# Ledger of designs, part 23: VHH binders against Putative glutamine amidotransferase MTH_191

Target 1, 304 residues: Putative glutamine amidotransferase MTH_191, of Methanothermobacter thermautotrophicus (o26293)
Amino acid sequence: CGIAGVVYKDGKLHSVGADMTRMLHALQHRGPDSAGFAIYGGLGLEENDYLLNIEVKDKPGLLDMVKETVELVSPIGSDEVIPSVENHIIYRCRITLESFSQLKPLIMDIDSIDDVIVLNGSHSFEMIKDVGSVLEIADRYDTWSKKGTHAIGHTRFSTESIVDRYHAHPFQSYIIPDITVVHNGQITNYWKIREPLERKGHIFETNNDTECIVHYVADKLASGYSLEEALEQSVKDMDGPFSYIVGTPQGVGIAKDQLGLRPGVMAENDEVFAVASEEVSLREVMDTSEVEQISPGEVRVYEI
Below, E stands for the ipSAE of ESMFold2; O stands for the ipSAE of OpenDDE; V2 stands for 0.75 times the mean of E and O plus 0.25 times the DockQ between their complexes.

## First folded at step 7 (VHH; framework vhh_vobarilizumab_d1)

Design e1 (from d3 with S53W; at its last look DockQ between E and O 0.01; V2 from the best seeds 0.00; counts 0 for: pae E 15.7 > 2, placed apart)
Fold by ESMFold2, look of step 7:
Structure e1 (fold): chain B 304 residues (1-304), chain A 119 residues (1-119)
Amino acid sequence: as target 1 above (304 residues)
Amino acid sequence: EVQLVESGGGLVQPGGSLRLSCAASGFTFSSYAMAWYRQAPGKGRELVAGISWGGSTNYADSVKGRFTISRDNAKNTLYLQMNSLRPEDTAVYYCAARIWTHSGYSDYWGQGTLVTVSS
């Protein structure tokens, strides 16, 4: 697994989709796998608009049922169908809600349709995740053209099996708007992290440890912690060899476990901050003369 | 082989109560979220209630305060207590599980149990 992040310091729109595509491509070392992107700052939606991102099996009548379900809640503004592999399409549509609190209930209604899975809903970032190589996904979704202020991404090495789209990174929590996580490693005490969140009434959809991370951070932010404080506390609470990058509408955060066994690297110049599992990835978006290793237990936050 | 078997459906008068059960086998029941869905004639299938592996619950707005989802991990059984039933609750009710493995997830469904609310 490889993770990467890029932030443009001036807070203006840049070709972060192209940047992240090159960074993730540099991290893919073997045959078909999966990749995912969260691209912030360029989606350009009107206030109260959201982009739904829905995996639909490619069979007669099913997409129409999805559209009908969405239209019970909101007219569909613009939409598109992106053909994907394994007899699926990705349906993306713009909707209008009165508030963020309506988003998750709508997602749950759509998820109740057989052979349909909502990958995400968002306001300020675009999530792209699928099975295949980085370049195949880039062509399928045209990641090269995506503009933004910052992005995070993930690749997974194919070993013997195909990972489904829903469980590819990034993972998103709906406790607060538009928070995402990409993760490498394991949270070995995940039950300790998960129990307090469940006692508060938060619902987990999976047993995936990355879902624990994104809900944990989202819950801390919802409780008044700064991003830096949330990440610092996570390093104290979580065990195991891990590195993760959090994306928010305001920027990115990075955390690494206290053991710090494998290198993660970051670099910064006057224009760009970047982080990646490997230095070869950083070279795709800047010179590498100022590369730093991420220290054991290190937390770093870059907000625009 | 994963199996989900619903029971407890039937005919009931408005205002009455029913308790649905779903017997689960073929997977580690306590490790996964479970849900009840329903499908009325002329409508799409809709989520009624969900419960996480740790016991946290969520409900469709149409059933909040009237229905209670619960699970008994020792018996591998999911329940739906349905009170104050209304004619619009008439539907086939399905037990569902979404089971994550290292290679992805799979959705499993029961055959369904019919609930009819009428005089």
Scores: ipSAE 0.000, ipTM 0.137, lowest interface PAE 15.7, mean pLDDT 85
Fold by OpenDDE, look of step 7:
Formats: sequence, structure tokens, C-alpha cells
Structure e1 (fold): chain B 304 residues (1-304), chain A 119 residues (1-119)
Amino acid sequence: as target 1 above (304 residues)
Amino acid sequence: EVQLVESGGGLVQPGGSLRLSCAASGFTFSSYAMAWYRQAPGKGRELVAGISWGGSTNYADSVKGRFTISRDNAKNTLYLQMNSLRPEDTAVYYCAARIWTHSGYSDYWGQGTLVTVSS
């Protein structure tokens, strides 16, 4: 699979949706599969407001059930329905919660509804992930119009993971607000990493190793680590071939396994910090005269 | 041909309310974020409020709690409900659309509508 991230250093809103679309398209070497985006800085939600992104099977009355469930906790401020493939719709709604800690329980309640899956809940970024080619998804969700300060993205072009929206990248953790990860690789000591997190009370929804990564990083951050420190520690603790990119409200970071078994490149100028699995992706957002190969075991982070 | 036409401006007393409208045409209104900007005399143009295609809203700190941006996609119309107006809200208010393409984006503006808050 391909991964990419981009940060505009000025902290202003840019065409990161379009940028990420181009970056991911450059990485897509096969037919339709799946792709996903985390676009930060462009939502502009009020304090304590969150955007829920929910996959709903296109069945009569099911959407109403979802809405009713949400309304038990929060009024729905705004909502929209996005038609999708495979007899599913994507329902998005803006809600207001008293605290961030209420988000996960609400998500779990919604997830308990048959044929309904909460893809994510977020405050500071927009999640877009679906089945199809990068361009198809971009058209479906109009990622071209999405603005932000930074973004990460993923495109699947291999059989490395389950091909559905829920298991598509990015993955989000709710240990801390608005952290996401896109991953290329495999964590071979998965259970060794997962078990300590579970003992701390962190709830895993899948057996996907990408979820493990985002929980790991989130836990470190919650414990006082910087993003760079968290990523560095992950490289030490996690085994296997991997390259992953993390998104936070503050920036983007990339980590590469100790042996460098998965690719990672970086380019940077006065305006943009960009990372990706391949250089061709970087070329979509900047002049790559100064492209750097990320060394095995290294991490690169840029925070606005 | 993108066209934005503002209406609803006028003279209002402090503490009063106004509702601005922006009629949009020439593009798929529901697919793009819209915004209200304002330009006061002697000042630069500033963002007042924005609304995403999905309905997420953003407000300038100076208008939070007083102004509400909304959209009716069926009518291709953007609204700005302005309550508790203050003299410092006096400005020409502009409706804006940012249209994105593969090669970038273009901003489109209305002609503006004058809002004057004075006793």
C-alpha cells in the first residue's frame, strides 16, 4: 500500500484535500481498492463539537435509528448523506458533547446497531475512507474541495488488509483527540504491543495491527511523550516491516522500522513538509530536488 | 459562470438583528464550502464565518455566539443570521465561494452588501 502526509508550515488553510488526492493517486498502481484521508484544520468546528462519520446500510428506517441513537446523547446540529457503493450510505452528523470522554461510548452505542459502523468521530479533522480508486473516492466525497493545514492518506493496492471501509486507513484512536495513522507494513509482535495497552484499559475494536500502532502512539502521547519521542519508542518496541505516518492536530510524523523494510521518503521546503512511501507522491506537492530517503529506524516529524 | 449575489444588508441599531442572504449560481453549490467575509472602513477583508459542504461551521472570535451561518442547498442560498449587532460589525459583507480543481482553487465573490450598525 501507499502512504502519504503533507503539512503546510504556515498554519494556514491550503488545498490539502487536492494535494493528498494527487499524492495518493501517484501511489496507486493497481485498480480500485480502497483509499482514505485524514484532513486536518479545515472543519472549523466549534468547541465540543464533533463530526461523526457513519457507514449505514441502505435499509429503510436504519438511518432514523442511527439518528435516534445519536440524539439520545446530543442534538444533531447538521447532517448529510453521501451515497456510496455496495448499498451503503455514509451518514455524517455534527454533534456537541460535554466532554471528549463521551465520544467513544456514543460510538460504541451506534456500533451496536446492526448494519451500522461508525467510521470515526473527530473534532479537528475530516475522515474520508471508502472502497474504490483514489479518484473515485475523491469525486464521491469531493476531496478536491477540502482545505486544511495538513493531511495524511492511504491507498491500498495489495491484499494486505481487509477491503472495507471500517478496516480502511486511516485508523483513529480515542485515547486522545484526533490522532490518526496510516500504515504500510506489518507488526509481527502485535500481541506483545497490544496486551499492555489493553491492561491499561484501552479498548481495541479490531485485530488490525494498524489500530495497535495508533493506540500505542496515542498512549505515549497521553503519557507525556512528544510525537517524535513516541514514534522513536515505537520503532524500538515494534517488530516487523513497517512504515507509518501519524496525524495529529499539530502535525505529521513518519516512522520507519529498524531494518528499513518498508519505504519512506521526505521532502521539505520553506512552505511544505511532505512524507510518503514513494518519491513520486512528493512530486505532486513540491519540487523534489531535495528529496531525502528516511533511514532505517528513523522518524521525521513536523509540528506546526 | 459563478455568480454570487448578496442581499439583506441595511441600517440597524445596536443590539438589532439582520439576516443576509447569498444566492449562488453557476456551480454545484452543495459541493463546496461557502463563507462570509466583511470589510470595514479602513480595514482589510476578514473572515466572518464559514460553512463546509457538510455543514461544519467556523466563526471569527468576534462574532461567535452572535452570528450563525447556514446554507440551503436546495435553494443554492447561503445565509448569515446576525444577532446582537454592534457598531464594530459595520462593514460590507461579502459572500464567497472557493471552487477547487485539480490544479488549484479560485475564489469567487459577490458584490457585497452594506451593513451599518449605528444608533
Scores: ipSAE 0.005, ipTM 0.215, lowest interface PAE 12.7, mean pLDDT 91
ESMFold2 (binder alone), look of step 7: mean pLDDT 85; pTM 0.843

Design e2 (from d3 with S53Y; at its last look DockQ between E and O 0.02; V2 from the best seeds 0.00; counts 0 for: pae E 8.8 > 2, placed apart)
Fold by ESMFold2, look of step 7:
Structure e2 (fold): chain B 304 residues (1-304), chain A 119 residues (1-119)
Amino acid sequence: as target 1 above (304 residues)
Amino acid sequence: EVQLVESGGGLVQPGGSLRLSCAASGFTFSSYAMAWYRQAPGKGRELVAGISYGGSTNYADSVKGRFTISRDNAKNTLYLQMNSLRPEDTAVYYCAARIWTHSGYSDYWGQGTLVTVSS
């Protein structure tokens, strides 16, 4: 598995979709099962607008049922259908909500429809994740054209476990707006992390430890921690060999376990900060000889 | 304009109790996370306790079991009940509001209230 992140320091729109596509492609060695992107800053939505990203089985009448369900809450603005594999389409639509608190209930209503799964809803970032290679996904969703201020991404190398679109990285929590995580490794004490969060009312949809990470960080941010403080505490609380990148509307954060067993490198110039599992990925977005390895237990935050 | 006004600080003996209040205005109080931070002389500000808009709480290890954060949304007021006070709790205590927007969050701070734990 490979993870990558890129942040443009000036806070303006750049070709981060193209950047992330090149970074993730450079991380692919023997064919991946999946890839995923969170691309921040380029959606240009009005303040109360959201983008829903919905996996719908490709069968007659089902998309109409999804649209009807959405329309009970909001008129549909612009929308798009993206054909995908395994007899599915990806339906994307712009909606307007009175507040962020209406988003998760709407997602749950849409999820109640058989053969329909909401991949995410968001305001400030676009989530793109699917099964296939980075280049197949880039062609399917036209990641090359996506602009933004920062992005994070994940590739999964060939594996024995099955990965569907919903369980691919990035993972998202709805405790706070627009937080995402991509992750390499394992959280070996995940039950000790998950149980307190469930007592606080967090609802987990999967058994994936990356979902545990995004909920943990979201909980800390929701309780007044800075991103850096949340990540520092996560390194103390979580066991196992891991590295992760968190995305927020303001930037990215990186954390690496105390053992430091997973490779990870970062680099920075006057224009961009970048992080990746491997140096070859970093070199897709900057030409530098000054590459820093992420130290065991290190936390780094870059906010625009 | 967002305004946060702390009160309730003062001198208290070790082992004593004190209740801090923070009166909030200029935003929809019930919709946002609130927190208490403190700053001892020569130190940076540190998180003491936080409370989400839904009432979920978190505490620094140094105060867990002794301090209780709460909020009264009808009065737009944040509280910190401080029990079993120790000299190391001496600091200026700041109320903070974390206002989440669709583009992220912004933090707003009060002017602080001094708590001194001494005989």
Scores: ipSAE 0.013, ipTM 0.455, lowest interface PAE 8.8, mean pLDDT 87
Fold by OpenDDE, look of step 7:
Structure e2 (fold): chain B 304 residues (1-304), chain A 119 residues (1-119)
Amino acid sequence: as target 1 above (304 residues)
Amino acid sequence: EVQLVESGGGLVQPGGSLRLSCAASGFTFSSYAMAWYRQAPGKGRELVAGISYGGSTNYADSVKGRFTISRDNAKNTLYLQMNSLRPEDTAVYYCAARIWTHSGYSDYWGQGTLVTVSS
């Protein structure tokens, strides 16, 4: 699979949706499978407002059930239905919660509905992940027009994992607000990493090692680590071939396994910090003369 | 006609327990999510707990760990087990149902039952 991230250093809104679309398209060497985006800084939500992104099977009454469930906790502000493939719709709605801690329980409640999956809930970023090619998804969600300060993204190849929206990247943790990860690789000591997190009370929804990564990083951040420190520690603790990119409201970071078994490159100038699995992706947003190989075991972070 | 009838309220000492019941009729109880709300004197109505048609539960932070919402679909009854009650839990408690259609939704409420927590 391919991973990418981009940060505009000026902290202003840019066409990061279009940028990430191009970056991911450059990485899409195989046929359509899935792709995902986390676009930060462009939502402009009020305090305590969240955007839910929910996959709903297209059958009568089901969307109403979803809305009913949400309404138990929060009134629904704005909402939209995005048609998708395979008899599914993507329902998005803006809600208001008293605290961030209410988000996960609501998500779990919604997830209990058959043929319904909450893809994410967020305050500071927009999640877009679906089945199809990067360009198809971008058109479907109008990703081209999305503005933000930074973004991360993922494009999946058919041999990587289960082909569905729920398992598509990015993954989000709700240990802390609005942290996401896109991952290329495998964590071979998965259970060794997961068990301590579970003992701390963190709830895993899948057995996907990407979820483990985002919970790991989120837990470190919650414990007072900087993003760079969290990523560095992950490189020490996690085994296997991996490269992953993390998104937070403040910026983007990339981590590469100790042996450098998965690719990672970076480019940076006065305006942009960009990371990706391949140089061709970086070429979409800056001059290639600025591209650097990330060394094995190395992390790179940029926070606005 | 949709009807919701609460019962089980009363006077209890701090640290005590009460179990509220809501008898529902006039709609397919098992097909809808239900909730308990409460309104304390001088305050607005607030959500206490919700339960989906499938049995998934949600709680306000203030009552989490102390209150338990449950349902008996065979009896068309909603319950709220309230343990470790506090004076701040004093309120009129309401059973609520929201029935959705493609054109919107309707809220249905009981008359409420008073819970007073006092020494």
Scores: ipSAE 0.039, ipTM 0.321, lowest interface PAE 4.1, mean pLDDT 91
ESMFold2 (binder alone), look of step 7: mean pLDDT 84; pTM 0.838

Design e3 (from d3 with S31Y; at its last look DockQ between E and O 0.02; V2 from the best seeds 0.00; counts 0 for: pae E 13.2 > 2, placed apart)
Fold by ESMFold2, look of step 7:
Structure e3 (fold): chain B 304 residues (1-304), chain A 119 residues (1-119)
Amino acid sequence: as target 1 above (304 residues)
Amino acid sequence: EVQLVESGGGLVQPGGSLRLSCAASGFTFSYYAMAWYRQAPGKGRELVAGISSGGSTNYADSVKGRFTISRDNAKNTLYLQMNSLRPEDTAVYYCAARIWTHSGYSDYWGQGTLVTVSS
């Protein structure tokens, strides 16, 4: 598994979709079985507009049911159907809500439809995650053309366990807007972290330990921690070998466990900060001899 | 629309007690840290007490042991119990929240409630 992140320091739109595609492709050691992107800053949505990203089984009448459910809450603005594999389509639509707090309840209503799974809803970033190789997914969604200010991404290799779109990284929390995580490793004490979060109203959709990370970080941010403070506390509270990258509307953060067993490198110049599991990935966005290893227990944050 | 509405201020004798309340609406209260600030005439606004979404508290040195911040997430209400009041506690007290939006944190303030401590 591989993770990567890129941030353009000037806060302007850049071809981060192409950057992340090249970075993730460079991380593959054998054919990957899923990949995912969170691409920030390029959606340009109006206040209270959101992009829904919905996996729908390709069968008669089902997409119409999804649209009808959405339309009980919001007229559908622009929309798009992207054919995918395993007899599914990805339906994307722009909606308008009266407040952010209406987003998760709508997602849960759509999820109640058999053979329909909401992959995410967001305001400031585009989530792309699917089964297949990085290049197959890039062609399917045209990641090459996506612009933004920063991005994070993940690629997974087939070894064991179930692989599907819903369990691919990134993972997202809905406690605050637009927080995403990609992760390598394992959080061995996730139950100690998860239980208090559920009491506060976090809704966990999976038993995946990466979902625990995104809810933890979102909770700390909502509690008034800076991103750096949240990540520092996570390294103290979480057990197990891990490296993760968090995306926010303002930038990215990276954290590595105290043992430092997961590989990670980063580099920075006047224009770009980049992080990746391996150096060859960094070189897709920077030509540099100044690559740093991420130290055990290290936290690094870059915000625009 | 985010709203923070303070109540419970008034005139009180030195050594007395008051309980301030802040009714919050327009956001999911249980997600966010809340705080009380105060501003005395001719002085800057200062933090009095803060409380995280999980209930962890912090206090300015000048009020430790006398003031208690608390929250009731079911009622969307923040409280400040003020005991052993002193003339130096005279100020307008503000309820505050920093609420995460798609552009980052945004600061929200109530209109304030006046506390006057005098003999």
Scores: ipSAE 0.000, ipTM 0.264, lowest interface PAE 13.2, mean pLDDT 86
Fold by OpenDDE, look of step 7:
Structure e3 (fold): chain B 304 residues (1-304), chain A 119 residues (1-119)
Amino acid sequence: as target 1 above (304 residues)
Amino acid sequence: EVQLVESGGGLVQPGGSLRLSCAASGFTFSYYAMAWYRQAPGKGRELVAGISSGGSTNYADSVKGRFTISRDNAKNTLYLQMNSLRPEDTAVYYCAARIWTHSGYSDYWGQGTLVTVSS
């Protein structure tokens, strides 16, 4: 799979949706599978507002059930239906919660509805992930027009895991607000990493090692680590071939396994910090003369 | 059979407090969202407060800061703590459960309990 991230250093809104689309398209050298985006800084939500992204099977009355369920816990301020493939729709709604801690329980309740899956809930970023090619998804969700300060993205190849929206990257953790991860690789000591997190009370929804990564990083951040420190520690604790990119409201970071078994590159200038699995992706947003190989075991972070 | 039985209603003076209870049976209480509704004379039934299976809560604007919805899953009981009661809070209060099945969901209601706020 391919991973990418981009940060505009000026903290202003840029066409990061278009940028990430190009970056991911450059990485998509195989047939269509899935792709995903986390676009930060462009939502402009009010305090205590969250955007839910929900996969709903296209059957009569189901969407209404979803809405009614949400309304039991939170008013719906606005909503949107996005047609998707495979007889599903993506329902997005803006909700208001008293605290962030209420988000995960609400998500779990919605998930209990048959043929309904909450893809994510967020405040500071927009999640876009779906089945199809990067360009198809971009057109479907109009990612081309999405503005933000930074973004991360993923394009998946058919040989890696379950092909569906729920398991598509990015993954989000709700240990802390609005943290996402895109991952290329495998964590071979998965259970060793997961079990301590579970003992701390963190709830895993899947057995996907990408979820493990985002929970790990989120837990470290919640414990007072900087993003860089959290990523560095992850490189020490996690085994296997991996490269992953994390998104937070403040920026982007990339981590590469100790042996450098998965690719990772970076480019940076006065305006942009960009990371990706391949140089060709970086070329979409800056001059290739600025590209650096990330060394094995190295992490790179930029926070606005 | 799903049963919801409200209790705790009564006459209270303005500014007073009251705690409603709803005893639930006939379903796995902890799996489902619960809510309190009320119907005042001459008005329609309205949501007062909701609580998800996970404990997330929602309140009508008119009761925010005064009412608290909670649940005890071990006792299969839903509660509504009502403080700083006002005459406009006078209504029949209903406990409600939304139970999902493969074919959809069903709402179940209690018989209601009358709350009268008057001097």
Scores: ipSAE 0.016, ipTM 0.332, lowest interface PAE 7.4, mean pLDDT 91
ESMFold2 (binder alone), look of step 7: mean pLDDT 86; pTM 0.862

Design e4 (from d3 with S31R S56D; at its last look DockQ between E and O 0.01; V2 from the best seeds 0.00; counts 0 for: pae O 10.3 > 2, placed apart)
Fold by OpenDDE, look of step 7:
Structure e4 (fold): chain B 304 residues (1-304), chain A 119 residues (1-119)
Amino acid sequence: as target 1 above (304 residues)
Amino acid sequence: EVQLVESGGGLVQPGGSLRLSCAASGFTFSRYAMAWYRQAPGKGRELVAGISSGGDTNYADSVKGRFTISRDNAKNTLYLQMNSLRPEDTAVYYCAARIWTHSGYSDYWGQGTLVTVSS
């Protein structure tokens, strides 16, 4: 898998969709599988508004079912249908909730519908993840035109795991708002990490170790840790080969396992902070003379 | 068979309170969002309140602050506490559930219970 992140330090809107597309394309060494984006800062949603991203099988009446289910809890302000592959559509709708705590239960209700999967709900970032090559997905969702302040992304290779949208990166946790993770690797002590989180009441939807990572980090942040501290602690607690990039509304961070078994590089200048699994990805957004190898066990964070 | 049975309707004076109940059977109650609808004379059926499987609620603007939807999953019962009732709240109130399958969905309704708000 390839992972990447980019932050524009000025806090202004940039063509991060295009940037991340290029970064991920550079990492795509194998045939089409899946790719995903979390693009922050460009949605411009009103307070208490959220964007739902929902996979719906292309069956008559199913979309209406989804809409009606949503409407039981929230009015739909706007929506769109994006055709996708494999007889699925991606339904996006803007909703308004009284509190963030209402989001997860709504998602669960929608998920209870057969042949429907909520990919995510977000306020400050746009989730794009689908089956296909990076470029195909970018074209399908018009990722090229997406603006933002920062983004993270993932490209999956066919040998990694189940190929579907639901298991595609990024993963989101709803412990705190709008946190995402893209991951390259494996957490070998998965259950040791998961069980304490479950005891705290955090609900896991999958057995994917990437979900474990995002819940772990989110839990730490919810407990008062800084992003850097949370990532540092994760490196201590988690075993196995891994490199992961986290996105928050404030910035991006990367963590590398203690042995450095998965690759991670960083480049930074006055304008851009960028991280990736490979240098070739960084070259898409900045001069390679500024590239640094991230050391084993090291974390790097930039918050706007 | 899915069954929804409303109760608790009746005549009440303006400013009064009433509590409706809906007994649900024939499906896993806790898995699904439930809702109250109402239909006033000469008007269409409208959503009054919804409650998610997780317990989060949504209300029509006209009843917000006055009505409270709740559920008891152990009893498979949906409730609607109606306070500060107004004549415009007069309607037949319906409990609603939607059950999904791979072949589609079905909406289930109770028989309704009449709420009349009048002096």
Scores: ipSAE 0.012, ipTM 0.224, lowest interface PAE 10.3, mean pLDDT 91
Fold by ESMFold2, look of step 7:
Structure e4 (fold): chain B 304 residues (1-304), chain A 119 residues (1-119)
Amino acid sequence: as target 1 above (304 residues)
Amino acid sequence: EVQLVESGGGLVQPGGSLRLSCAASGFTFSRYAMAWYRQAPGKGRELVAGISSGGDTNYADSVKGRFTISRDNAKNTLYLQMNSLRPEDTAVYYCAARIWTHSGYSDYWGQGTLVTVSS
């Protein structure tokens, strides 16, 4: 699979959706079966508002049940239905919560409805993930038009299910607001990393090692680590061939395992920093001769 | 109006001990992660120790086993017990609060307290 990230240094809105679409399309040979985006900074939500992003089987009455469940907690503001493949729709709605702590419980209530899966809920970023090629997904969601300050993205070679949108990257943690991860590789000591997080009461929804990474990073941030320090510690604690990119409301970070077995390159100019699995992806958003390989065990962080 | 006020710095011999305090106001102290950072001349700030709202602690490798972070939520006070001090611990020590909002986090710093370890 392939991973990519882009950050505009001036902190203003840019066409990061188009940028990420081109970057992921350049990686399509690594992951033709699904793609995902986390696009930060462009949602423009009011301070206490969230965007829910919900996969719903296209059955009579089911969407109404979803709306009724949401409305027990919050009136629905704007909403939208995006038709998808395999007899599903993607339902998006704006809600208002009194605190961030209400978000995960609401997600769990909606998830309890059969044939309904909450893909995410967020304040500062838009999650787009689906099965299909990058260009198919870009057309379906119009990623070309999405604006923001930074984005991360992922292409996957194969998923076990053609309709398994939930397990596509990015993965999100709700330990703190709006933390996402895209990942290439494997965490071979996964259980050693997961067990302490579960003992602290953090709930895992899957056995996916990318979920483990995002919870680990979010937990370190919640414990007072800077993003860079969290990533540095992850490289010390985690075994296996991996590269990952984390997205936060303030920027992105990348980490590479101690042996350096997974590919990763980065570059920057006066306007933008970019990172990707392969140089061909970086070239889609900048033209530079100074592409850097990410060194074994290296972390990098770019915050606006 | 987040305010963090450090105290307890001073001059100490190598091998000695100091206890730093940070009085916090302007936010619900018990809800948020707190940390100690330090900055030696000519260097950036570095994390020394952190403590989550739930009491989980973390330490920089250079201080682990020598320093202990703690908090007293009833007194809105963060502490750093520093033992076995070394000349390389000389720095201005800053209390920091990490306050989580709907849109992420923000870090707030105090003015700092100078610790000098002189042989």
Scores: ipSAE 0.005, ipTM 0.434, lowest interface PAE 10.3, mean pLDDT 87
ESMFold2 (binder alone), look of step 7: mean pLDDT 86; pTM 0.858

